# Designs tried in a protein design chat: VHH binders against Transcription antiterminator LacT (lacT). Part 21

Target 1, 292 residues: Transcription antiterminator LacT (lacT), of Lacticaseibacillus casei (Lactobacillus casei) (p24401)
Amino acid sequence: MPKIAQIFNNNVALVDLDNRGQAVVRGRGIAFQKRRGDVIPTKQIEKIFYLANETSRQNLYFLLKNIPIDVVTTTYEIIDVAQKQYRLKVLDYIYITLSDHIYEAYKRYQAGTYQETMVPDFHIQYPAEYAVAKQALQIIATNLGVQFPQSEIKNLALHFINASGEDDGEQVFGKSNEASLSQLVQEVLKRHHITRSHSNGNYYDRFMIHLQYLIDRLQRVDTYAVTIVPEVATELKQNYPQSYKIASEIFDEIKDQLYRSMSEDERLYFIIHIQRLINEAPAQNHSQNDSL
Key: E = the ipSAE of ESMFold2; O = the ipSAE of OpenDDE; V2 = 0.75 times the mean of E and O plus 0.25 times the DockQ between their complexes.

## First folded at step 17 (VHH; framework vhh_7mjh_2)

Design k1 (from r3 with S31D A33S; at its last look DockQ between E and O 0.35; V2 from the best seeds 0.00; counts 0 for: pae E 4.2 > 2)
Fold by OpenDDE, look of step 17:
Structure k1 (fold): chain B 292 residues (1-292), chain A 122 residues (1-122)
Amino acid sequence: as target 1 above (292 residues)
Amino acid sequence: EVQLVESGGGLVQPGGSLRLSCAASGFTFSDYSMSWVRQAPGKGLEWIGRIYTSGSTSYNPSLKSLVTISRDNSKNTLYLQMNSLRAEDTATYYCARGRPWYSGTLSYFDYWGQGTTVTVSS
């Protein structure tokens, strides 16, 4: 029988299962006046969300840092419907993106600042996703007491559309910034046909290590960014224009998606790493001092 | 209210060029990355490219040689220049606003235009 590992509220708890797994369980009053270690009768469980592995658990905790449990469980319910009833294949990141979306929409709705979406209607091309989205609205209304307009279906469907695919691996959401950064950078590199190979493996790995250090720096309040001499920056840009371009894309992507306050100096390190990866020869025409 | 309005679509001959525009309003345009996305008849969505707040760009590798994205912040306008158009480029083209500082690459867009249709035919 499920035993309470953690109580989130009167209606939601994390439980340990007999098979040594964990699950989030939801039911009216399921955790009322309960404590850790107490058994939850199966009859009281309305919904159960299995955490298949440690990654799933970490992802849950990650979500719970910023998103209310009711929103998270609502998201899980929606995704469960998508997977089980509609047989949609979705990548694990949908738990994060959809939870965030629902929560933000919820907040705006409560604040009276909710706006209808201008997302185009793709229901013809994606009928299953739209069907799920429609049901999602009902679930949201039931669980969160918010009645979004029908136009919200487009937003919800888009999450499923974007997350379509088979999960090729354990995505850890909790290491979100680190994993996200590495993934983001790898995606940019891939767009430029830069992938890890036997020939560039050393440089590739060094770059990945650099990114780990970068994350560490970005998480620290007192990051003394190594001030690189402006002349060096100009020289790198001039000598390695392609590397500079790719590095700038990485830089901008990180700033855009992850770290708004990232130092401009980090671009220079990216240039160096990218230059090594693509083995760019220095440009011969040193003539004009183009400002960074 | 955030609004994106695409324009410039129409009929073009193979090998021709076309420039699309997206007029943005209701938000500080310069603070957001912008993207172009297209959908061909009967096909899924295809990301074309993105322009960051810095003016740097990222493109779909399959389309990079054929497209250029630019922006004029003074006019709150996003542009898509397309060259050497082919029949396969027939699609509805959308501009989309990127979510700033959103962890996750997939649900990146929060607002879309209604689209402008491009038909490449002889």
Scores: ipSAE 0.042, ipTM 0.511, lowest interface PAE 3.1, mean pLDDT 82
Fold by ESMFold2, look of step 17:
Structure k1 (fold): chain B 292 residues (1-292), chain A 122 residues (1-122)
Amino acid sequence: as target 1 above (292 residues)
Amino acid sequence: EVQLVESGGGLVQPGGSLRLSCAASGFTFSDYSMSWVRQAPGKGLEWIGRIYTSGSTSYNPSLKSLVTISRDNSKNTLYLQMNSLRAEDTATYYCARGRPWYSGTLSYFDYWGQGTTVTVSS
């Protein structure tokens, strides 16, 4: 019998199964007035999402860091429909992108700031993805109580169009290939004519080693509040414009290719270290003197 | 209201060149990465490339030698320069705005233009 390991709300719980695995179960009122350790009768379960291994559990909690359980289970249900009913093959990052999208759209809808986007209609070339998206709109309405406009079908379909393909295996959400990240940074540096040389080799090598340690911090699944003092950020941009530009490119590439957000303090790290790599002299401060 | 308006399409001869423009309004253009995407008749979407807020570019490897993406933040305009055009470059060309955090895939583009058509024929 499924035993409650954690209650998320009246309708959703994490349960332990007899095979020592876990699952997320959803059903109307299935956890109402229940406690950890209580049994949920299987006939009351309307949807079940098995967590067959530790990686699946880790990925669930990665999503829950920023996204409510009801959005996460809605996303799981939509992707399950895509895979089982429409036989779409999708890459695992869709769990992140679709759940982020649904939650962002949900928040805007609740705040009265939802705006229909001007995505073109691609249904002729992507009929299965549009069929999934149409059913997804119904699932969202049922589970989240939000009736998005029909134009939202285009946004939802685009997530499946973009994620078409097969993974090489089960992915850990929020992680990146360390070799790819290092290669990305080196390619940006090379674009700006910064390569390992005889004269900079020791510092370059130490920088790349320390970059590997910072990559580990960027891959951590914990929330971390970071605030940069605006005056410091303004001074760094003004004093080291080339280093600022290079650091910004690295940040843009990481967001685009590795599907990760980065903090402004991490930008500060890159500006300082790139400034040392290129030995950039500080620019003269002309803005403080113009009004005198 | 965010608007993206492509222009500069039309009929061109094989081997010719064409520059497409995308006029942006309703947002701070310099804060966003921008992309070009095309769809040939009867085909799926093909990402062409993007230009980041920093001004750097990234291209689809199969199109790198054909195209150049640039931007003019003072005019809120994105450009696509295409050279040595072939019949297979006949397509509708769209500009798209990337979100600050997720600018690298089609699913992260929150606003698209309605497209401009390029026909390469003689």
Scores: ipSAE 0.267, ipTM 0.692, lowest interface PAE 4.2, mean pLDDT 77
ESMFold2 (binder alone), look of step 17: mean pLDDT 84; pTM 0.837

Design k2 (from r3 with W101Y Y102W; at its last read DockQ between E and O 0.24; V2 from the best seeds 0.00; counts 0 for: pae E 5.1 > 2, grease 25.2 > 24.2)
Fold by ESMFold2, fold request of step 23:
Structure k2 (fold): chain B 292 residues (1-292), chain A 122 residues (1-122)
Amino acid sequence: as target 1 above (292 residues)
Amino acid sequence: EVQLVESGGGLVQPGGSLRLSCAASGFTFSSYAMSWVRQAPGKGLEWIGRIYTSGSTSYNPSLKSLVTISRDNSKNTLYLQMNSLRAEDTATYYCARGRPYWSGTLSYFDYWGQGTTVTVSS
């Protein structure tokens, strides 16, 4: 029997399952007048999204800081189609990037600033990805009440298309005299005795995914600036001095080597988010090699 | 309105060189990483390389010796210099705003040009 662990709204809740796992459940009114600890009858659940591992759970909470649950569950539905109907390989980063894209597009559409895509048509070589994107448009319309133009299929498909030749992953091909985001971050972490290991691989990989998402978000034209209260930043530096220092060094290297136009407001936003990720490592000592 | 317009494509002999341009407008060009991506006939997308706002570059290892990416922020223009061209370099070449995500996904290429075609043939 699914038992409520957290209520997001009248229609969506996080539940604990019989097998000690968790899931996000959605259905009309399933959490109305209920509270944590209450049971949701399985027959009332219209959609269920299992959280298979700790990375999935941490990605959910990371997203919910900025993205409404209804957008996140819409993303989960679309990814379910991609995996189950089209057998596309889905990695954890897609939950983040697609949720962010849909929410940004939603906000622009509601504000009257939505711009139709200039993405070329790649459907001939990527028919499965485009088929998923076409269904995604219908799922978005049903769940979020917005009818994006057909050209949006091209943007949605990009989330499932992998191009050959990228070098920002754990392998950096042909990088002998070149800087890259991944390389710079790994060098900072190594100076602080943090390297990828067998015992911290899950958290290390999640950290790198979230870092890349954060940098890409900071580069967007219509990213909403987080209101940064100086007292909050000071408290974080006092409470978490090592992780604050590491996050600040990461930002400094990225700004100096790759993105020189990044602002001081972007620095504070980056540091707040990244030091939190560093502090979420499985070990309590964030300077040890076995923890991020 | 964000706009990317590639130019400089055409027919070139094997062993030749070609310089492609991408004129950018409608955004602060100097604040964005930029990439070149190509698609050979009947093939999928291949990322060529990127240039960061600092001018630092990173390349597809398979193409590193053949290409050079540069930018002129005062002219809002991205360039791709290609040398020692081969028939297999026949493709449509796109400039795009952004860089590949960690896994190689193109999810953060939010604006693309319409492409310029390069044909390498005798």
Scores: ipSAE 0.547, ipTM 0.835, lowest interface PAE 1.9, mean pLDDT 80
Fold by OpenDDE, last read:
Structure k2 (fold): chain B 292 residues (1-292), chain A 122 residues (1-122)
Amino acid sequence: as target 1 above (292 residues)
Amino acid sequence: EVQLVESGGGLVQPGGSLRLSCAASGFTFSSYAMSWVRQAPGKGLEWIGRIYTSGSTSYNPSLKSLVTISRDNSKNTLYLQMNSLRAEDTATYYCARGRPYWSGTLSYFDYWGQGTTVTVSS
């Protein structure tokens, strides 16, 4: 019989299962006046979400840092419907994006600031996703007490459309900032067809090491921002426009996704590393050819 | 109300160029990353590229050589410059607003325009 490991609220609890697994269980009053270690009768469980492994558990807690448990379980229920009933294949990040979407919409609705979106209708191209989205509205209404308009179907469907794909493995939410940063940078590099090779391996590795140091700096409160002379930045931009472009993409993605307070000076280091990686030659100052 | 309105679509010959615009209203445009997405007839959605609040850009590798995204914050307008257009570039083009708060490497678009249609035909 499921035993309570953690109580989230009166209606939702984490339970230990007999097979050493864990699950999130939902039911009206299921955890009311209960304590850790108490047995939950199976008849009281309305929904059960199995956590297959430690990663699943960690991912759940990652979501719970910013999203209420009721929204999270609602998201899990919706995704479960998509996977089991409609056999949609979705990437794991949908748990994050869909939860965030639902929660933001919920907050706006509660605040009286909810607005219908002008998202185009793609139901012809994505009938399964729209069907899931339609059910999602009902699930949201039931679980969260919010009646979104039919126009919300388009928004919800887009999450499934965007997350379509085969899961290439266990995605750990909230990877260490270090792992996330490295991955992010590698993805950007890959988009620019920059991969580690025998010819650029030294520069590639140096860049990765630099990123590790960057993470350390970003974690330190007293980071003496190395004041890089603005003139150097301008010069690098002028001399290495391609490197600057790629470096700026990396910089902005890191700043937007991982470290909002990252110093602008870090872009300069990225430019230097990228320039070495792609072996960009300095731009010829065409100003000297007009004197001939 | 958040609004995105695309314009500039039409008929263009192969090898031609076209500049699309997206007029934004109802929010602080400069505070959001913006993207272009397209949908060809009978095909799924394809991400074209993104422009960040800083003005830096990211592109779909398959389209990088053909497109340039820019923005004018003073006009609350997003642009998509397309060059050397091919028949396969025939699609409805959408502008989309990026969610400002990222959890890790994940982002989604919370608002879309109605789209503007581009037809490349000889």
Scores: ipSAE 0.595, ipTM 0.837, lowest interface PAE 1.0, mean pLDDT 87
ESMFold2, look of step 17: ipSAE 0.281; ipTM 0.700
ESMFold2 (binder alone), look of step 17: mean pLDDT 83; pTM 0.832
OpenDDE, look of step 17: ipSAE 0.307; ipTM 0.725
ESMFold2, fold request of step 23: ipSAE 0.040, 0.229; ipTM 0.563, 0.659
ESMFold2 (binder alone), fold request of step 23: mean pLDDT 82, 83, 83; pTM 0.826, 0.830, 0.829
OpenDDE, fold request of step 23: ipSAE 0.145, 0.436, 0.487; ipTM 0.612, 0.778, 0.792
ESMFold2, last read: ipSAE 0.148, 0.208, 0.073; ipTM 0.609, 0.642, 0.587
ESMFold2 (binder alone), last read: mean pLDDT 83, 83, 83; pTM 0.832, 0.829, 0.834
OpenDDE, last read: ipSAE 0.000, 0.476; ipTM 0.250, 0.791

Design k3 (from r3 with G104D T105V; at its last look DockQ between E and O 0.11; V2 from the best seeds 0.00; counts 0 for: pae O 11.2 > 2, placed apart)
Fold by ESMFold2, look of step 17:
Structure k3 (fold): chain B 292 residues (1-292), chain A 122 residues (1-122)
Amino acid sequence: as target 1 above (292 residues)
Amino acid sequence: EVQLVESGGGLVQPGGSLRLSCAASGFTFSSYAMSWVRQAPGKGLEWIGRIYTSGSTSYNPSLKSLVTISRDNSKNTLYLQMNSLRAEDTATYYCARGRPWYSDVLSYFDYWGQGTTVTVSS
């Protein structure tokens, strides 16, 4: 029985499943006048997006910091079409880039400042990606009520063209080889024996994409104001001291290079993701001095 | 509003050199990373490289020794210098603007020029 864990709006909720997994469910009015713990009738669910593991759940919340749930579920639906109907193999960073693109385009369309892109037509060499993009335009119209011009197909297709690949490192197009904050982070990770491998490659690449997204937003004038309850940060330090140490080194070196204040939310972000990279077991012993 | 116009293409002999230009307008050029991408006849897209706002560059490893990307922010112009050209370098060359938030790792180019054609043949 799907039980509501969190309500996002009248039409979208996070649910707990009988097998201890979670999913995002969408349907017209499916959460209207509901509360946490209530059951959602399966017949009312129009779309379901399974969160297979803790990483998928954390990626969802990362997106929700900046992007409305209706845009995120629209992106999930488009990628699902690409994978299931068109058999495209896509790298996980597309969830971030496509969500951001659709939301930015949506905002500009609503503000009357949308500009048709000058992306050239590449459909001859990329017919599947263009077919996905054509369906994506329809899905966006249905879910978000926005009729983007047909020229937007070219830009949507480019997201799939650039994200094509498998989790085996075939995507070398577009990698940076210059010294950057991402290279500084990789240097710290290497000092702690964390490198990209076949077994961690998808997660490692996702971490680097999330980091780049964070770095790029820190270079904008607008700074996110976030509040982290100190108890959460203290708990993570107590339970994951190695991950906390590595995250603190990364945090301090990024702060030094940027010459800017960084929030404890960024520190928490690094702790969580570094713990996933190293799979650190919660500490069995801890010192109260370490928690202060 | 945003416009990117490539120029400098044409016919060159094998072993020759060529400099392509990309004139930018309609945005603050100095605030954006810029890239070059090419498409050979009958082939897919091949990313050539990127220049960041700092002037630092990143290149496709297979092309690194053959190309140099530069920019002149006072003229809103991006450049691609190509040397020792081969028949396989025959392609349409595009300049593209990256978004401020994404590196070339994310491959997120929101505006492109119409391209300039380079033909390398005897």
Scores: ipSAE 0.359, ipTM 0.755, lowest interface PAE 3.0, mean pLDDT 76
Fold by OpenDDE, look of step 17:
Structure k3 (fold): chain B 292 residues (1-292), chain A 122 residues (1-122)
Amino acid sequence: as target 1 above (292 residues)
Amino acid sequence: EVQLVESGGGLVQPGGSLRLSCAASGFTFSSYAMSWVRQAPGKGLEWIGRIYTSGSTSYNPSLKSLVTISRDNSKNTLYLQMNSLRAEDTATYYCARGRPWYSDVLSYFDYWGQGTTVTVSS
């Protein structure tokens, strides 16, 4: 019988299984007045998310650093549906990106600042992903009490579309180099007077998540680096010179101190994240303001 | 205020060609990637393609052979050239402004026009 290893809230717990594995279990009141070591009756378990290995466990904990457990379990449920019912193949980073998306959307919804998406509809091209997304809305509504508009299907589907692919290995987020990389980046950011604040916290945290994913990617031998179109790369460099500068410093420091074989494409991702953090306007806009 | 105004729509015969325009104002046009999106009656939005600030383009694979996107920054105008039009191309066509970063596809568009209607009929 499952035994509680950790209680996340009254409805969600990490449990040790008889086969020495672990799982996250969800059920109404499943952990109410329970403590570590207590047995959870199987009948009380509404959902079970198996953690197949230590990597899965680490990934879970990584997510929980920044995302509420209810959102995380909701994400896992959605992805399980996608994989098991619709047979979608998705890369592991979807757990992070989808959780982040749902959480951010949830916060905006709660704050009354939720906006409908302008993402185009690709349901014809991706019927399975859209079917999953539709079901995801129901899951979100049930689990989180948020009824997003139908247009949110496009966003959710897009996560599956973008994350399509076979996972050729165990992806671990928050590995041993996490602290070093994060520290390094934070130091660079600090030198440029970029610190986490209430106003930029979302972007800051997203950047940190990106770094975690980067670590995982860098440690994998057969990782197909996402190739950014050269024209886009050039555009980013030209439009965001300050971001480019900071991103390059980060890139150079990482490459020099931690990962010498890091792809040049990673700099581009840094540019994007930095641009968001500092809210840099495109360079052409600056020139016009200076002339006034 | 950011404004996008599409024009050039109308009735065209099958096999015909049409060029749509989008006049941009209220922002530095040259600093933003722009896209065309269409919506057929009773159907969802369909992305047509994008033109970056560099002038490079990306197209929906299903439409790539039929469309060309261009821009004139001096005129703050976006263009969509469509050739060999079919009945299925009947739709309202919108121009949309992309945000200045590319990785956030979920929030890529921040503004779009009122649309211009294209009807392909014999």
Scores: ipSAE 0.000, ipTM 0.246, lowest interface PAE 11.2, mean pLDDT 80
ESMFold2 (binder alone), look of step 17: mean pLDDT 83; pTM 0.829

## First folded at step 18 (VHH; framework vhh_7mjh_2)

Design n1 (from k2 with Y32N A33Y; at its last look DockQ between E and O 0.46; V2 from the best seeds 0.00; counts 0 for: pae E 8.4 > 2, grease 24.3 > 24.2)
Fold by ESMFold2, look of step 18:
Structure n1 (fold): chain B 292 residues (1-292), chain A 122 residues (1-122)
Amino acid sequence: as target 1 above (292 residues)
Amino acid sequence: EVQLVESGGGLVQPGGSLRLSCAASGFTFSSNYMSWVRQAPGKGLEWIGRIYTSGSTSYNPSLKSLVTISRDNSKNTLYLQMNSLRAEDTATYYCARGRPYWSGTLSYFDYWGQGTTVTVSS
């Protein structure tokens, strides 16, 4: 008998199953006026998403840090349709990218700032992905109460097109990406001949610690934006062009791969750290023009 | 509102060179990552490369030696230089703007141009 382990809202709960497993169950009013320990009648369960192992459970809670349960279960349902009805093989990161997409589109629609995009129609090359996306619009409307325009089909399909493929196993969401970002930053530094050495070890270690703190801060919802005076930003760029280039490559890679807002002021702090790491002398590129 | 318009396509001989342009409007071009993507006739989408706000680039390894992406933020224009063109480079070439996402190095493209066709044939 499914027994409530956690209530997410009136319609969604985490349940313990008789076979020692867990599942997320969804149904209209299924947890209304219930509490932990209560049994949910199986007949009232409309959708069930089994959590096959600890990794699946960890991935659920990783998504829930930034994405509401109703969006997460909507994403699970759409991917189930793609896999079971359309036999699409998709890489696991689609759970993150599609959940983020739907949640951001939902917020823009609710705020009246949703804008239709100009995405080309790739229907002929990707008929299954478009069929899934068309059905996804109905699932989103049912679960989230938002009627996205037909143009959204193209955006949703692109997520499935991008994630086409097969994974050799289950991934732990977040931790793999964090390690990958650290490796990417170290590769950028290596391309610019910056590795840990006896002469730069203190600055190198402090920069790596700062990177770790930045990643942790971006995982929280209560970040604070700091504004650097524009004149200082211009001066740093002009005086330290190599440090600016390296810091910008690092900033761009991190921002490209992170959904959460990252202040442009972090670029300036990276410039300062890189300048100290490489001991770059100030440059004066435009002190005098000798035009002919 | 957002508009991306590619140009510079056409018929070119094998071994030739071609420079494609993408004129951007309706958004702050200098604050956005830009990409080139192509689709050969009857084939799927192939990512060519990306240029960051800094001017740094990242390329599809199989195309890295044949292409160069650049941008001119003062003209809101993205460029693709292609050299030593081959018949398999026949495709429709799109410029695209991506939204940053959490997972991997995956870029999600939310705005595309209408494409410009390059045909490499004798």
Scores: ipSAE 0.011, ipTM 0.547, lowest interface PAE 8.4, mean pLDDT 75
Fold by OpenDDE, look of step 18:
Structure n1 (fold): chain B 292 residues (1-292), chain A 122 residues (1-122)
Amino acid sequence: as target 1 above (292 residues)
Amino acid sequence: EVQLVESGGGLVQPGGSLRLSCAASGFTFSSNYMSWVRQAPGKGLEWIGRIYTSGSTSYNPSLKSLVTISRDNSKNTLYLQMNSLRAEDTATYYCARGRPYWSGTLSYFDYWGQGTTVTVSS
């Protein structure tokens, strides 16, 4: 019989299963006046979400840092329907994106600032995703007490459409800012066909080291902004346009996803590192010195 | 109210070029990154590319050589330049305002235009 490992609220608990696994269980009053170690009768369980491994558990806790348990369990229920009933294949990040979406929409709804989406209707092309989305609205209404308009189906469906695919790897949510940054940068580099090789390994590693120091700086309140001479910045941009492009993409991704307060000067460092990695030749400034 | 209005679609011959525009209103355009997405008849959505607030761009690798995204913040307008068009590029093209939820090419778009149709035919 399931034993309570952790109580989230009166209706939701983490339980240890007999097979040494864990699950999140939901039921009305399922954890009311209960304590850790108490047994939950199976009949009281309305929904059960199995945590297959430690990664699943970590991912759950990651979500719970910022999103209420009721929203998270609602998301899990929706995704479960999508996977089991409609056999949709979705990448694991959907747990994050969909949870965030539902929570934000919920907040807006409660605040009276909810707005209908202008997302086009793709129901003909994606009938399964839209069917799931329709059911999701009902689940949300039941679990969270929010009646979104029918137009919300488009938003929900789009999450499934975007997350479509087979993930061959176990995705860990809430990686340390360091791990997240490294992964982000590597993904950008990969898009530009920059990978670590024997020939560029020294530069690659130096770049990674730089990123580590960057993280340390960003975490420190006293960001001594290294003032780079504006003229140098202009020169780098002009001489290495490809490096600048890639560096800017990295910069923008980091600033947007991880560190909003990142100094613009960091872009210059990225340019230098990228230039070394791709061995970009300087653009020939045809300074037509027309020495008349 | 947030509005996105695409324009510039039409009939074009194979090998031709076309520039699409997206006029944005109802939000601070310069503070948002934007994307282009297309849908061919009977096919799924395909992400084309994204432009950041800095003006840097990211493209679908399959389309990178054929497309250029730019923006004019003074006009609140997003552009998509397409070259060497093929029959396979026949689609409805959408501009969309995106939000970052995940790294890579994945984006969530909260606002879309109604789309502009491009037909590539001899």
Scores: ipSAE 0.061, ipTM 0.603, lowest interface PAE 2.4, mean pLDDT 83
ESMFold2 (binder alone), look of step 18: mean pLDDT 81; pTM 0.809

